# Ledger of designs, part 38: VHH binders against a8e7c5r167to518

Target 1, 352 residues: a8e7c5r167to518
Amino acid sequence: YKIFMDSDSFYYSLTYDLTNTVQRQGELGKSDQPLWKRVDDRFFWNKHMIKDLVDLQAPQVDFWVIPIIQGFVQVEELVVNYNESSDEERSSPETPLQEPTCVDDIHPRFTVALISRRSRHRAGMRYKRRGVDTDGHVANYVETEQLIHVHSHTLSFVQTRGSVPVFWSQAGYRYNPRPRIEKGERETMPYFASHFEKEVETYKKLVIINLVDQNGREKIIGDAYLKQVLLYNNPNLTYVSFDFHEHCRGMKFENVQTLTDAIYDIITDMRWAWVDQAGVICQQEGIFRVNCMDCLDRTNVVQAAIARVIMEQQLKKLGVMPPEQPLPLKCYRIYQVMWANNGDTISRQYAG
Key: E = the ipSAE of ESMFold2; O = the ipSAE of OpenDDE; V2 = 0.75 times the mean of E and O plus 0.25 times the DockQ between their complexes.

## First folded at step 24 (VHH; framework vhh_h_nbbcii10_fgla)

Design n1 (at its last read DockQ between E and O 0.92; V2 from the best seeds 0.87)
Fold by OpenDDE, last read:
Structure n1 (fold): chain B 352 residues (1-352), chain A 124 residues (1-124)
Amino acid sequence: as target 1 above (352 residues)
Amino acid sequence: QVQLVESGGGLVQPGGSLRLSCAASGFTFSYDSSYALGWFRQAPGQGLEAVAYISSSGSTIYYEDSVKGRFTISRDNSKNTLYLQMNSLRAEDTAVYYCATVRTYPSGYIFRYWGQGTLVTVSS
């Protein structure tokens, strides 16, 4: 499929539904319906723009309307070669990805795609949009799908990010204003529930990874979140707390491994979507919903770490990687750049 | 469906005693050795704090410092019930008490299952 970029943040494809995950596409089944009729509405950004066209009920509309997402798309072809020297130049997210050099045909190859879909609901700048609204939508909601393609196999792993689903704000022009709760616990309950009911309906099970600081200014938001989780008391929810700030200070992102190790069984049990020519091999049984305060850098790092664990499992399962080896350094670097680009792009979009 | 149900909360005078119970259904306490069973509490205006928890094997028991010597956590596997004996109750023990399955790790914790909570009010 061919993906097009319109401006800095909008993506569309003439042949691929960028609004739906591989798993959702499988669930929808084969359809003769045009792309715009199969979309996940949350991510259909040009919906309002095409309203007049759709209202015409003209058959030609099916040819004119292409769903557009806001978010991030990057596709890379990677070669599994453990003998390659570290390409230091590709470690910087600011360095344009050079065309992959022709690597020997002897090494396994796979394609990785990262697709982030930003919700069109409650869109706005981070300092203006926080928390949940009365419709159960949260600020900076993004679904991120990692795709791996090898031969006829397509594997996907989906995660989400979104603001803490309580009514809260962080007002002020000053650096790092104190967050405040805007509504009481009881008043928040139905909207919290509304949010997660929809999430559970969509993704079956949710593992909440709350990266909000357990101490300091952010604590009030973290406490409010946990309280709502407890009150909601859905067995399809798991709550994970990780003190990112405490453990990853000084850009020690490697310490996120403490989290991934702690939840390794959960990651493994979640599985992934896997389809081939014969059909669905397996399904992702839930999602990680990751958040910090703004759901940007910290969230992106954690999502990348989880996704890496899954990717390695997937590649090993496919026989692309040997069982006891980590991802090759070159692959890892490219992978890191992809996620960094994802994070940066989402940050820019959320900042306005 | 997995369910934890707390009971035994109520109003008690300072120095009094209560026994909380947590009845588990849909799973056995030994279902996953990676999770401990514990009591947590949230006082008004405060965050959730761990009161006491017991490992799956029962070999490790944790108590919060403020409750050491006063509270006793126990479990009855035959009844699939967790208990918290609370003695010498203080005003500061006033909170909603939750039973939960918890995994702790160096950087945080994991709640898998929990109950609706039971209110304990210690007041003269």
Scores: ipSAE 0.914, ipTM 0.965, lowest interface PAE 0.3, mean pLDDT 92
Fold by ESMFold2, last read:
Structure n1 (fold): chain B 352 residues (1-352), chain A 124 residues (1-124)
Amino acid sequence: as target 1 above (352 residues)
Amino acid sequence: QVQLVESGGGLVQPGGSLRLSCAASGFTFSYDSSYALGWFRQAPGQGLEAVAYISSSGSTIYYEDSVKGRFTISRDNSKNTLYLQMNSLRAEDTAVYYCATVRTYPSGYIFRYWGQGTLVTVSS
């Protein structure tokens, strides 16, 4: 499929609906209908710009209405090679120019892609940058899909991030600004429930991963979230708390392993979407919903860590990796850069 | 319909006793041995505090320091019920008490199922 970047923030494809995950596209089935008639409305950014044109429903107009997402797309081809040279080694002594070798014969290859889709709800600068609104939509809501492609296999794993769905703010342009709750617990309950009712309808089961500090200035927000989760009392929710700053000083990816080890069984039971020539092999059974205060850096690190666990399971299942070894260092380095770019892009879009 | 229901809360005087019960339906407490059963409480305006929890096998029991010697947690797997016997109650024990299935790990915890809570008020 061909994906075009109109700008750094907006993406479209003439033949593929970027608003839907592999799993949702499988649930919709193959169709000759125009892409705009099958979109996920949450991520259909040009709906309001071309609404009158879409309402005409004339056949020739259908080719002019192409779904556009705001978010991030990056695609990389990786090679599983445990004896690759480092960048320093490959650049130190002058090496002779050699005939290309066939990588397919010696080392397995796979494609990794990230697609992040920002919700069009809460668009524009007029909306609060924190919390939930009266329609049950949250700030900084992003669906991130990690895709693996090997031969005829397409594998997909999806996560969401989004602000703590209570009414709160955090004053800007101060050193360590204090967050503030804007509405009481009782008043918040129906809007919290409205948000998660939509989430459960879409994803069926959710594993909330709350990275908000359990002590200090963030505590008021973390306590409010937990209380609303307890009051909502939906058995399709699992609540996970992780004190990111206690274990992950300096944003070190390896220290997040405490979390992924503790929920390894939950990650494994979530599964992933798997499609090949025979059709749908399996589906993802729920979703991780991850947050910190702004759903940026801490959230991105944790989502990358969870997605890495899944990717290694996927690659081992397909025989692309040996069953008892981690990713080669070069593959892991590229993976980290992809997720860093994702985080940077989401941050720029969040800031305005 | 998976559900936990707490009962046995109410108003008592300091020095009194209460017994809380937590009955499970739609699942068995032993469904996943990695989860303990626990009682947690939240006083008005404060965060959630662990009170006691008991491992799947019953071999490991934890009590918060403020309740040691006064509270006893127990489970009856045949009745699918968790209990908290609270003796020598104090004003600071006033809170909403929740039962939950819980897993703990370094720097965090997991709640899988929990109840609606039962209010315990220790007044005068």
Scores: ipSAE 0.779, ipTM 0.904, lowest interface PAE 0.5, mean pLDDT 82
ESMFold2, look of step 24: ipSAE 0.756; ipTM 0.883
ESMFold2 (binder alone), look of step 24: mean pLDDT 81; pTM 0.821
OpenDDE, look of step 24: ipSAE 0.894; ipTM 0.957
ESMFold2, fold request of step 26: ipSAE 0.734, 0.763, 0.765; ipTM 0.884, 0.897, 0.899
ESMFold2 (binder alone), fold request of step 26: mean pLDDT 80, 79, 79; pTM 0.813, 0.808, 0.804
OpenDDE, fold request of step 26: ipSAE 0.869, 0.910, 0.913; ipTM 0.948, 0.964, 0.963
ESMFold2, last read: ipSAE 0.749, 0.751; ipTM 0.890, 0.890
ESMFold2 (binder alone), last read: mean pLDDT 79, 80, 80; pTM 0.807, 0.815, 0.813
OpenDDE, last read: ipSAE 0.912, 0.911; ipTM 0.964, 0.963

Design n2 (at its last look DockQ between E and O 0.90; V2 from the best seeds 0.83)
Fold by ESMFold2, look of step 24:
Structure n2 (fold): chain B 352 residues (1-352), chain A 124 residues (1-124)
Amino acid sequence: as target 1 above (352 residues)
Amino acid sequence: QVQLVESGGGLVQPGGSLRLSCAASGFTFSYDSSYALGWFRQAPGQGLEAVAWISSSGSTIYYADSVKGRFTISRDNSKNTLYLQMNSLRAEDTAVYYCATVRTYPSGYIFRYWGQGTLVTVSS
C-alpha cells in the first residue's frame, strides 16, 4: 500500500484507508465505494474541509476526496539474523555464510509497520488537554496499529491510549503543578460511561492498563479513575494497575516485563487480526487501553512492550522466528526506534 | 451473566459486628486459579484499600494490618459465596466495601469482576 506524508503530522494514501484497522476493513467487506465513504469518523481529519464537495454529489467528487489522518506512520523491513553482533559489518563478511548448517543461509524477512491515528475529537481544544468532555471524548486519544506483513499474510494488533476519562486538570503555571479533580464523582459518572460505552461498542472488550502512580501527586487521579471503573461495573472491562515509576526507574524497559508477564495470558487470549488471500483467519478479541497522566512516554513504553509480545507470537506462528529465541538484537533496536519515533510524534502533536 | 453482589452492610455501633456476603453467579470461584477473591474498601475522601483476600485454592489468606485479628475472610464453594466477618468495628472501618476477583503481582493488581459495593457505617 502507498502512504504519503504531506507534512510531518499528516498522512494520506490514494488507495488505502488509513483511518481503519485491518480488522475494521475486513468487517466492512470488499467494496468499490470511495475511501471516504468507508472511513472511521474518529480519524477523518479533513472531513470538514470537504463537506461542501460531498454535499454536491457530483460524479467526480468521490475521486478527489482522500481521507487524511493525523498521527504517525513508519514502515521497516526487518531481517531475522542471529549472527550479527553489532551495527557495523565485520571485516570478513563471508565467514558466517561459510558455516555448514542445516538451516537456510537466506535469513527470513518481514515487514513491520506502525500506524497511529489521533482522534479528531478534542483537536481544537488545546486549553483542555486533560480528561473527558461532555461528549465522552478524551484528550490525547490515539489508536496505534502494529502491522506485520510476510508473503501474502497481513497481521495486525491494535491498542488505544487516552486521558483518564474524568474531569481533571493540572495547572501549568506552577513548578511541578498538582493535578485536581474538577467535577464530583456522581456528576462524572454519565460522561465516564459515555466514553466507555463507545469503546465497548467499538472494541467489545477492554483491558485498561492504568500507569498513573499509586502514590504522590498522581494518586488523586488514579483513585478517581478506579472509582469510576468500579461504579461503571461493566463485565467487558478488565482493570490493570501497574506502578511504572517503582519498577522502571532510569528508563529500564526490561522492568516492564513484570507487567507483560503478569498479563501474558490476557495478551495471548486477545490474539490479533490475520488476513490472507482466503480472507480473515482470526480477529483481535478486544483492546488494551493504556494511560498515564498525559498518555505520552510511559504509555508508549508499555504499548511497545505489549506489542512486542504479540509480534514475537505472530512471527513464531508464521515460522519466521524460532520458538526458543527472542527477537534478534538488531530487530529489537529497530523496533525500539520505531516506537520511540511514534512516541515523539504523538508528543509533538499533543503539545501543539 | 457474570455478576458479584455484595450484601450485609449497614449502620453499626463501635465494637459491633457485621458479616458481609458476596454471591457470584455466571462462574464458579475456582474457575480461574490465577484469580483470588478479595474485599476492598474505600473510605470517604480516600483511595481504595485492600482489606483481605483468599487465593483460589484457599491456601493463602492476606489481611491488611488494620484489620488483622478483627476480620475473617472465608468462602463457601457450595454456595459460590465469599464472606467477610467484621468484629470489633471501629469508626475508621466506615467505607464502601467491594468484593472482587483479583490477581496481584509485584508491581500492581488486576480486577476482573467486581460488585457494586455495600456501605458500612460505624458510628455512635
Scores: ipSAE 0.762, ipTM 0.894, lowest interface PAE 0.6, mean pLDDT 82
Fold by OpenDDE, look of step 24:
Structure n2 (fold): chain B 352 residues (1-352), chain A 124 residues (1-124)
Amino acid sequence: as target 1 above (352 residues)
Amino acid sequence: QVQLVESGGGLVQPGGSLRLSCAASGFTFSYDSSYALGWFRQAPGQGLEAVAWISSSGSTIYYADSVKGRFTISRDNSKNTLYLQMNSLRAEDTAVYYCATVRTYPSGYIFRYWGQGTLVTVSS
């Protein structure tokens, strides 16, 4: 498939549905319907822009309407070589995804793609858009899919980020204004439930990773989140707290390993989507929903860390990586750049 | 399906006693050694507070400072039930009490299962 980049924020493909994950695409199956009728509505950014065209009810519209996502797309071809020094090779996002070369015993190759798709709901600047609305939509909701392609095998791992789903704001003239709760606990309950009912319907199980500070100014938001989780009391929810600022101070992002180690069994049980020519091999059984206050830098670091664990498991399962080795340094560096670019792009989009 | 069901809450006078129970179904306490069983409470307008918890092996017991000497956590594996004996109750003990499976690690905690909670009101 060929992916096009209109800008740093908008992506489309003439041959690939960028709004749906590999798993969702499999579930939808083959359809004769036009692409714009098969999209995930949450991520169909230009839906309102095409309204007039759709209203024409002309058959030609089906060919002219191309779904556009707002978010991030990067594709890289990687070589598993533990002997080579790291060379920075970046592939153009405009280059069609090519099937990776054959996995050989000497230097296996694979393609990795990172796709983030931003919800069209409650789009806006971070200080103006926080929390949940009456429709159950949260601010800065982004679905991120990491794809690995080797020969005829496609593996996918999906995560989400989104604002804490209570009514809260962070307004003020200060650089870091104090957050406040805008509605009471009981008033918030149905909207919280609405949000997670939709999430559970979509992803089956959710593991909440709340990165909000357990102390200080952010604590009130964390407490409100946990309280709503307890009140909602859905067995398909797991709640994980990780104090990112306390443990990763001084840009010690390596300390995120404490979290990934703690939830390693959960990661393993969640699995991933895996499809080949024969069909579906396995499915992702749940999703990590990661948040901090603004769902930007901290969230991106944690998502990258979780995704790396999954990637290593996937590559080992494919026989691309040996069981006792970590990701090669060159691959790791490229991987880090991809996620950093993802984080930066999402940040710019949310900041306006 | 895993379920935790709290019971035993109610209205009690200061200095009184209550015994909370948490009946577990869908899993056994000995099944997953990675999670502790504990009681948590939330008072009106306050955050969640850990009250007491017991490790899966039963070798480690924790009490909040506020309840030490007054509360006793125990479990009956044969009944798959967790208990909290609360003595010398105070007004500040008024809260909704939750039973939960919890895993702690250096940087945080994991809640996997919890109940609906039971209200304890200590008032004269």
Scores: ipSAE 0.852, ipTM 0.930, lowest interface PAE 0.4, mean pLDDT 91
ESMFold2 (binder alone), look of step 24: mean pLDDT 80; pTM 0.812

Design n3 (at its last look DockQ between E and O 0.84; V2 from the best seeds 0.82)
Fold by ESMFold2, look of step 24:
Structure n3 (fold): chain B 352 residues (1-352), chain A 124 residues (1-124)
Amino acid sequence: as target 1 above (352 residues)
Amino acid sequence: QVQLVESGGGLVQPGGSLRLSCAASGFTFSYTSSYALGWFRQAPGQGLEAVAYISSSGSTIYYADSVKGRFTISRDNSKNTLYLQMNSLRAEDTAVYYCATVRTYPSGYIFRYWGQGTLVTVSS
């Protein structure tokens, strides 16, 4: 029993911990504790309000507290059907058509869901801020989980996005503001390290995908990021650059195929979380951390493309898709709309 | 623990030569990989520049235009070591040199492992 409520960016469930991925919930195991005591603190948006209630020492308050996230939730049921052509012929059938009440075995079905969780850290600051702060938190940090549900199987793939973790700014609302580095390379090192130490502790391995343009106005930010990555020199990090051209802007998932082809083995080795009635079958072996300058449109398109590769692997492994076929076009179109809605929602939350 | 360690940097006069080494531990260069081996450098106040890289098969070698004919990349899989022979050094070759496992493609690149760098100073 899950309750997903869309209230312009805030979501809760009475029975499901929306703050944790499927994988993290498996790692926590079964517990009689109330949901709010098991949450991922990064995404527990009503924590400060609950602190006031806990201080009042009300009896059994723990079971009345419902964790709330800010982010995005969308759930769609999809049908695997490669026969999308309409029938234009008017041939009369000789036998009356008898339709059974329901036959699920004609076309396989699966549920796809997106859950994006925005970090509560820096909640008292404008979301348009850039970079890292002195606590190692970054602007526009969002964990996005893509879920597949088929019969008793639940599959999960998780990605993060977040601002380049150096100290930088870009002037407010202007037609073409130039970015600026606010602190020197050496002064930035401990805060960059603080951010990635938390990331490595949480996800174990990271694949950084830096979409910042390597030339022009963005170069100063991309160079600063790469230098900090090199200085940090953690073997649990992989660094990927992808030069995102203006003709790749928008929600054209196929336009990033050069990237997903180049990292296809890395995507495959990342795997995904898989649970069923018997328990945990496998786990995701790290995370993709994707950024552009504001972690909005370019980031969203790339994350959608990576997640599509994983979803096709998941569906083929389950026998829902044949091994030689891409997603049916209708499924792909709905998938693109889901990720577009995710990007639009994250963009509104960042701007507001 | 996977590690790349650069060595062989130092101070050298213009026109001189220097040989950089990159020793790998925790993995071997001889295994099949989609990653090439490469040398990259960063001059003071500038971004990272590719200097040279050599494919896993050894059949494809890239040199930056600024170093063609002066630098030679090579690998010794039995010693698990990558080399950069730098001849006819110039002041503009002054930089921190990094060894890395790299994959290049038209739209970008991938670094999997890299070292802490070794400083090369060419004093004029």
Scores: ipSAE 0.750, ipTM 0.884, lowest interface PAE 0.5, mean pLDDT 81
Fold by OpenDDE, look of step 24:
Order: structure tokens, then sequence, then C-alpha cells
Structure n3 (fold): chain B 352 residues (1-352), chain A 124 residues (1-124)
């Protein structure tokens, strides 16, 4: 598929639906309908811009309407090679500059794509928009899809991020202001329910990963979130708490492994979407909905960690990776850069 | 469908006793895998607190320090029911009590299933 970029934030394709996941595309099946009629409305960013055209109900308009997403797209081709000496060993003055050994055609190759789709609902700056609205939309809602393509196989893993779905605000530009609850528990209940009813309808099961601090200024928001989850009491929801700041202080992001290990069975049970020429091999049975306060850096780190676990499982299942080996270092580095870019891009979009 | 239903809450005087029950349906306690069965409570304006829980195997029982010696958690597998005997109740025990399947790990916890809660009010 050809992806076009108008800016760092807007993406479109003439041949691929960037608004729908591989799984949703499979469910929609083959359709004679124009692309803009098959898109996920949440991520059709330019819908309001083409309203007048769509209202014409002229068949000719179908050719001109191209759905655009706001978010992030990066595609990389990776090579599985475990023999590549770490560049660190090359810095020893005594090691002769070994010519970069041409990646022999013998090593397995796969393509990785990362697609983030930002909701058109409640789009705005983070200081102005937090929490849920009366339509059940949350601030900074982003669907992120990690794709792996090997030969005729396409594998997908989808995650979401979004603001804590209660009415809350955080005033101030410079300092981490104290968050404030804007509405009471009972008043919030129907809107919280509305949000998650739509989510469950879309993704079947949700595993909430709440990264909000369990202590300090953020606690009030975490407590409010958990209370609403308890009150809503939907069997399709799982609630996971992880105190990111407590465990990852000093940029110890490796400690996120504590979380991924704790939820490893949940990750495994969730599975992923897998399609080939013959059709659907397996489906993703739920999603992780990850949040912190602003759903930016902490959220991105955790999503990347979960997605890495899935990637390794996928590549092993495909026979691209041996079962007892981790992701090759070079692959891991590229992977980290992709997710970092994703995080940075989303942060810029949310900050304004 | 998995369901947990709490009962037994109510108004009690300080020093009094209550027995909470949690009836589970849609699953058996013997098949909770790695999840513990336990009681949690949330007082007004406070966060959720673990009160007591039993490991899936039944080999480990946890009590919060605040309830040790006063509360007793038990499970009847034949009835698929979890109990919390609360003795010597105090005003600070006032809360909504939830029955839940929970997994704890060093950095947090996982709630999988829980009930609607039952209100316990300790007041003179």
Amino acid sequence: as target 1 above (352 residues)
Amino acid sequence: QVQLVESGGGLVQPGGSLRLSCAASGFTFSYTSSYALGWFRQAPGQGLEAVAYISSSGSTIYYADSVKGRFTISRDNSKNTLYLQMNSLRAEDTAVYYCATVRTYPSGYIFRYWGQGTLVTVSS
C-alpha cells in the first residue's frame, strides 16, 4: 500500500483504509462501496471538511473523497540476524574495523508498520481537554495498530489510549497542577458507561491499564476511575493498576517488564489478528486500553512494551524467530525508535 | 456469565458483628487459576483498600493490618460462596465492601471480576 503524508500529522492512502484495523477490514469484507463510506468514523479526520461534498450525494464525489487520519505512520523492514556483533564491541580500538557484512539474503525478513489513529472527537490541547464528555468521548483517544507482514501473512495487534473517562480537569500551563474532579460520582456514571459500552461493542473485551500514580496528586483521578469501573461492573472489563512512577523512576523503563510479566497470561489470551491468502487465521479477542494522566509518555512506554511481547510471540509463531531467543538487538533498536517516534508525534498533536 | 453478588451489609453499632457473603456464579472457586478471592472496601472519599483475600489454592490468606484479629475470611467451595466475618466493628470500618477476584503483583493489582458491593455502616 502507498501511504501519503501531507504533514507530520496527516496521512492518507489511495489503496489502503488507514481508519480500519486489519481485523475490522476483514469483518467488513469486500464491498463495492467507496472507501469513505467504509471508514471508521472515529478516525475520519477530514469528515467535517467534506461534509458539503458528501451532502451532494453525487456519485462523482466518491472519487474525490479521500479519508485522512491524524496520527502516526511508520513502516520499517527488519532483518533477523543474531550474528551481528553489538556496535559496542566495535568501539574497542583493538578490534579491526570489520566491513559491515552485507546482510546475507539468508536471514529472515519482515515488515513492521506502526499506525496510530487519533479520534476526531474532542480533539484539542491537553490542558484544555481532559476526561469524558456528555457523548462518552474521551480526550486524546488514539488507536494504535502494530502490523507485521511476512510473505503473504499479515499480523496485527491493536491497543488504545485515552483520558480517564470521568469529568476532571487540570488547570495550569507551567506546573503539574493538581487535578480536579468536576462532577460527582453519580452524575458521571451514565457517561462513563456510555464510553465503555461503545468500547466493548467495538473491541469485545477491554483490559484497562491505569498508570495513574497511586499516591500523590494523581491519586484522586485514579480513585475516581476505579470507582466508576467498580460501579459499571461489566464482565468484559479487566482493571490493571501499575504505578509507573514508583517503579520506573529515573527512566528505568525496563521495570515495565514487571507489568508485562504480571499480565503475560492476559496478553497471550488476547491473541492478535492474523490473515493470509486463505483468510482469517485468528482474531484479537480484546484490547488493552492504556492511560496515565495525559496518555503520552508513560502510556507510550507501556504500549510499546506490550506490543514487543506480542511481536516476539508473532515472529516465533511465524518461524521467523527461534523460540528461545529474544528480538535481535538491531530489530529491537529500530522497534524502539518507531515507538518513540509514535509517542513524540502524538505528544505534539495533543500539545498543540 | 460470571457474577459475584455481595450480601450481609447493613447498619451496626461499634463493637458489633456482621457477616458478609459473596455468591459466585458462572465459575467455580476451584478454577480461579492464579486469581485470589478477596474482600475490598472503599470508604467515602477514600481509595480502595484490600481487606482480606485467599489465594486460589487456599494456602495463603492475607489480612490488612487494620482488620487482623477482628475479621475472618473463609470460603465454602460447595456453595461457591466467600464469607467475611467481621467482629469488633469500628467506625473506620464503614465502607462499601466488594468481593473480587484479584491478582497482586509488586507494582499493582489486577481485578477481573467483582460484585456490586454491600454497604457496611458502623455508627452509634
Scores: ipSAE 0.883, ipTM 0.954, lowest interface PAE 0.4, mean pLDDT 91
ESMFold2 (binder alone), look of step 24: mean pLDDT 79; pTM 0.801

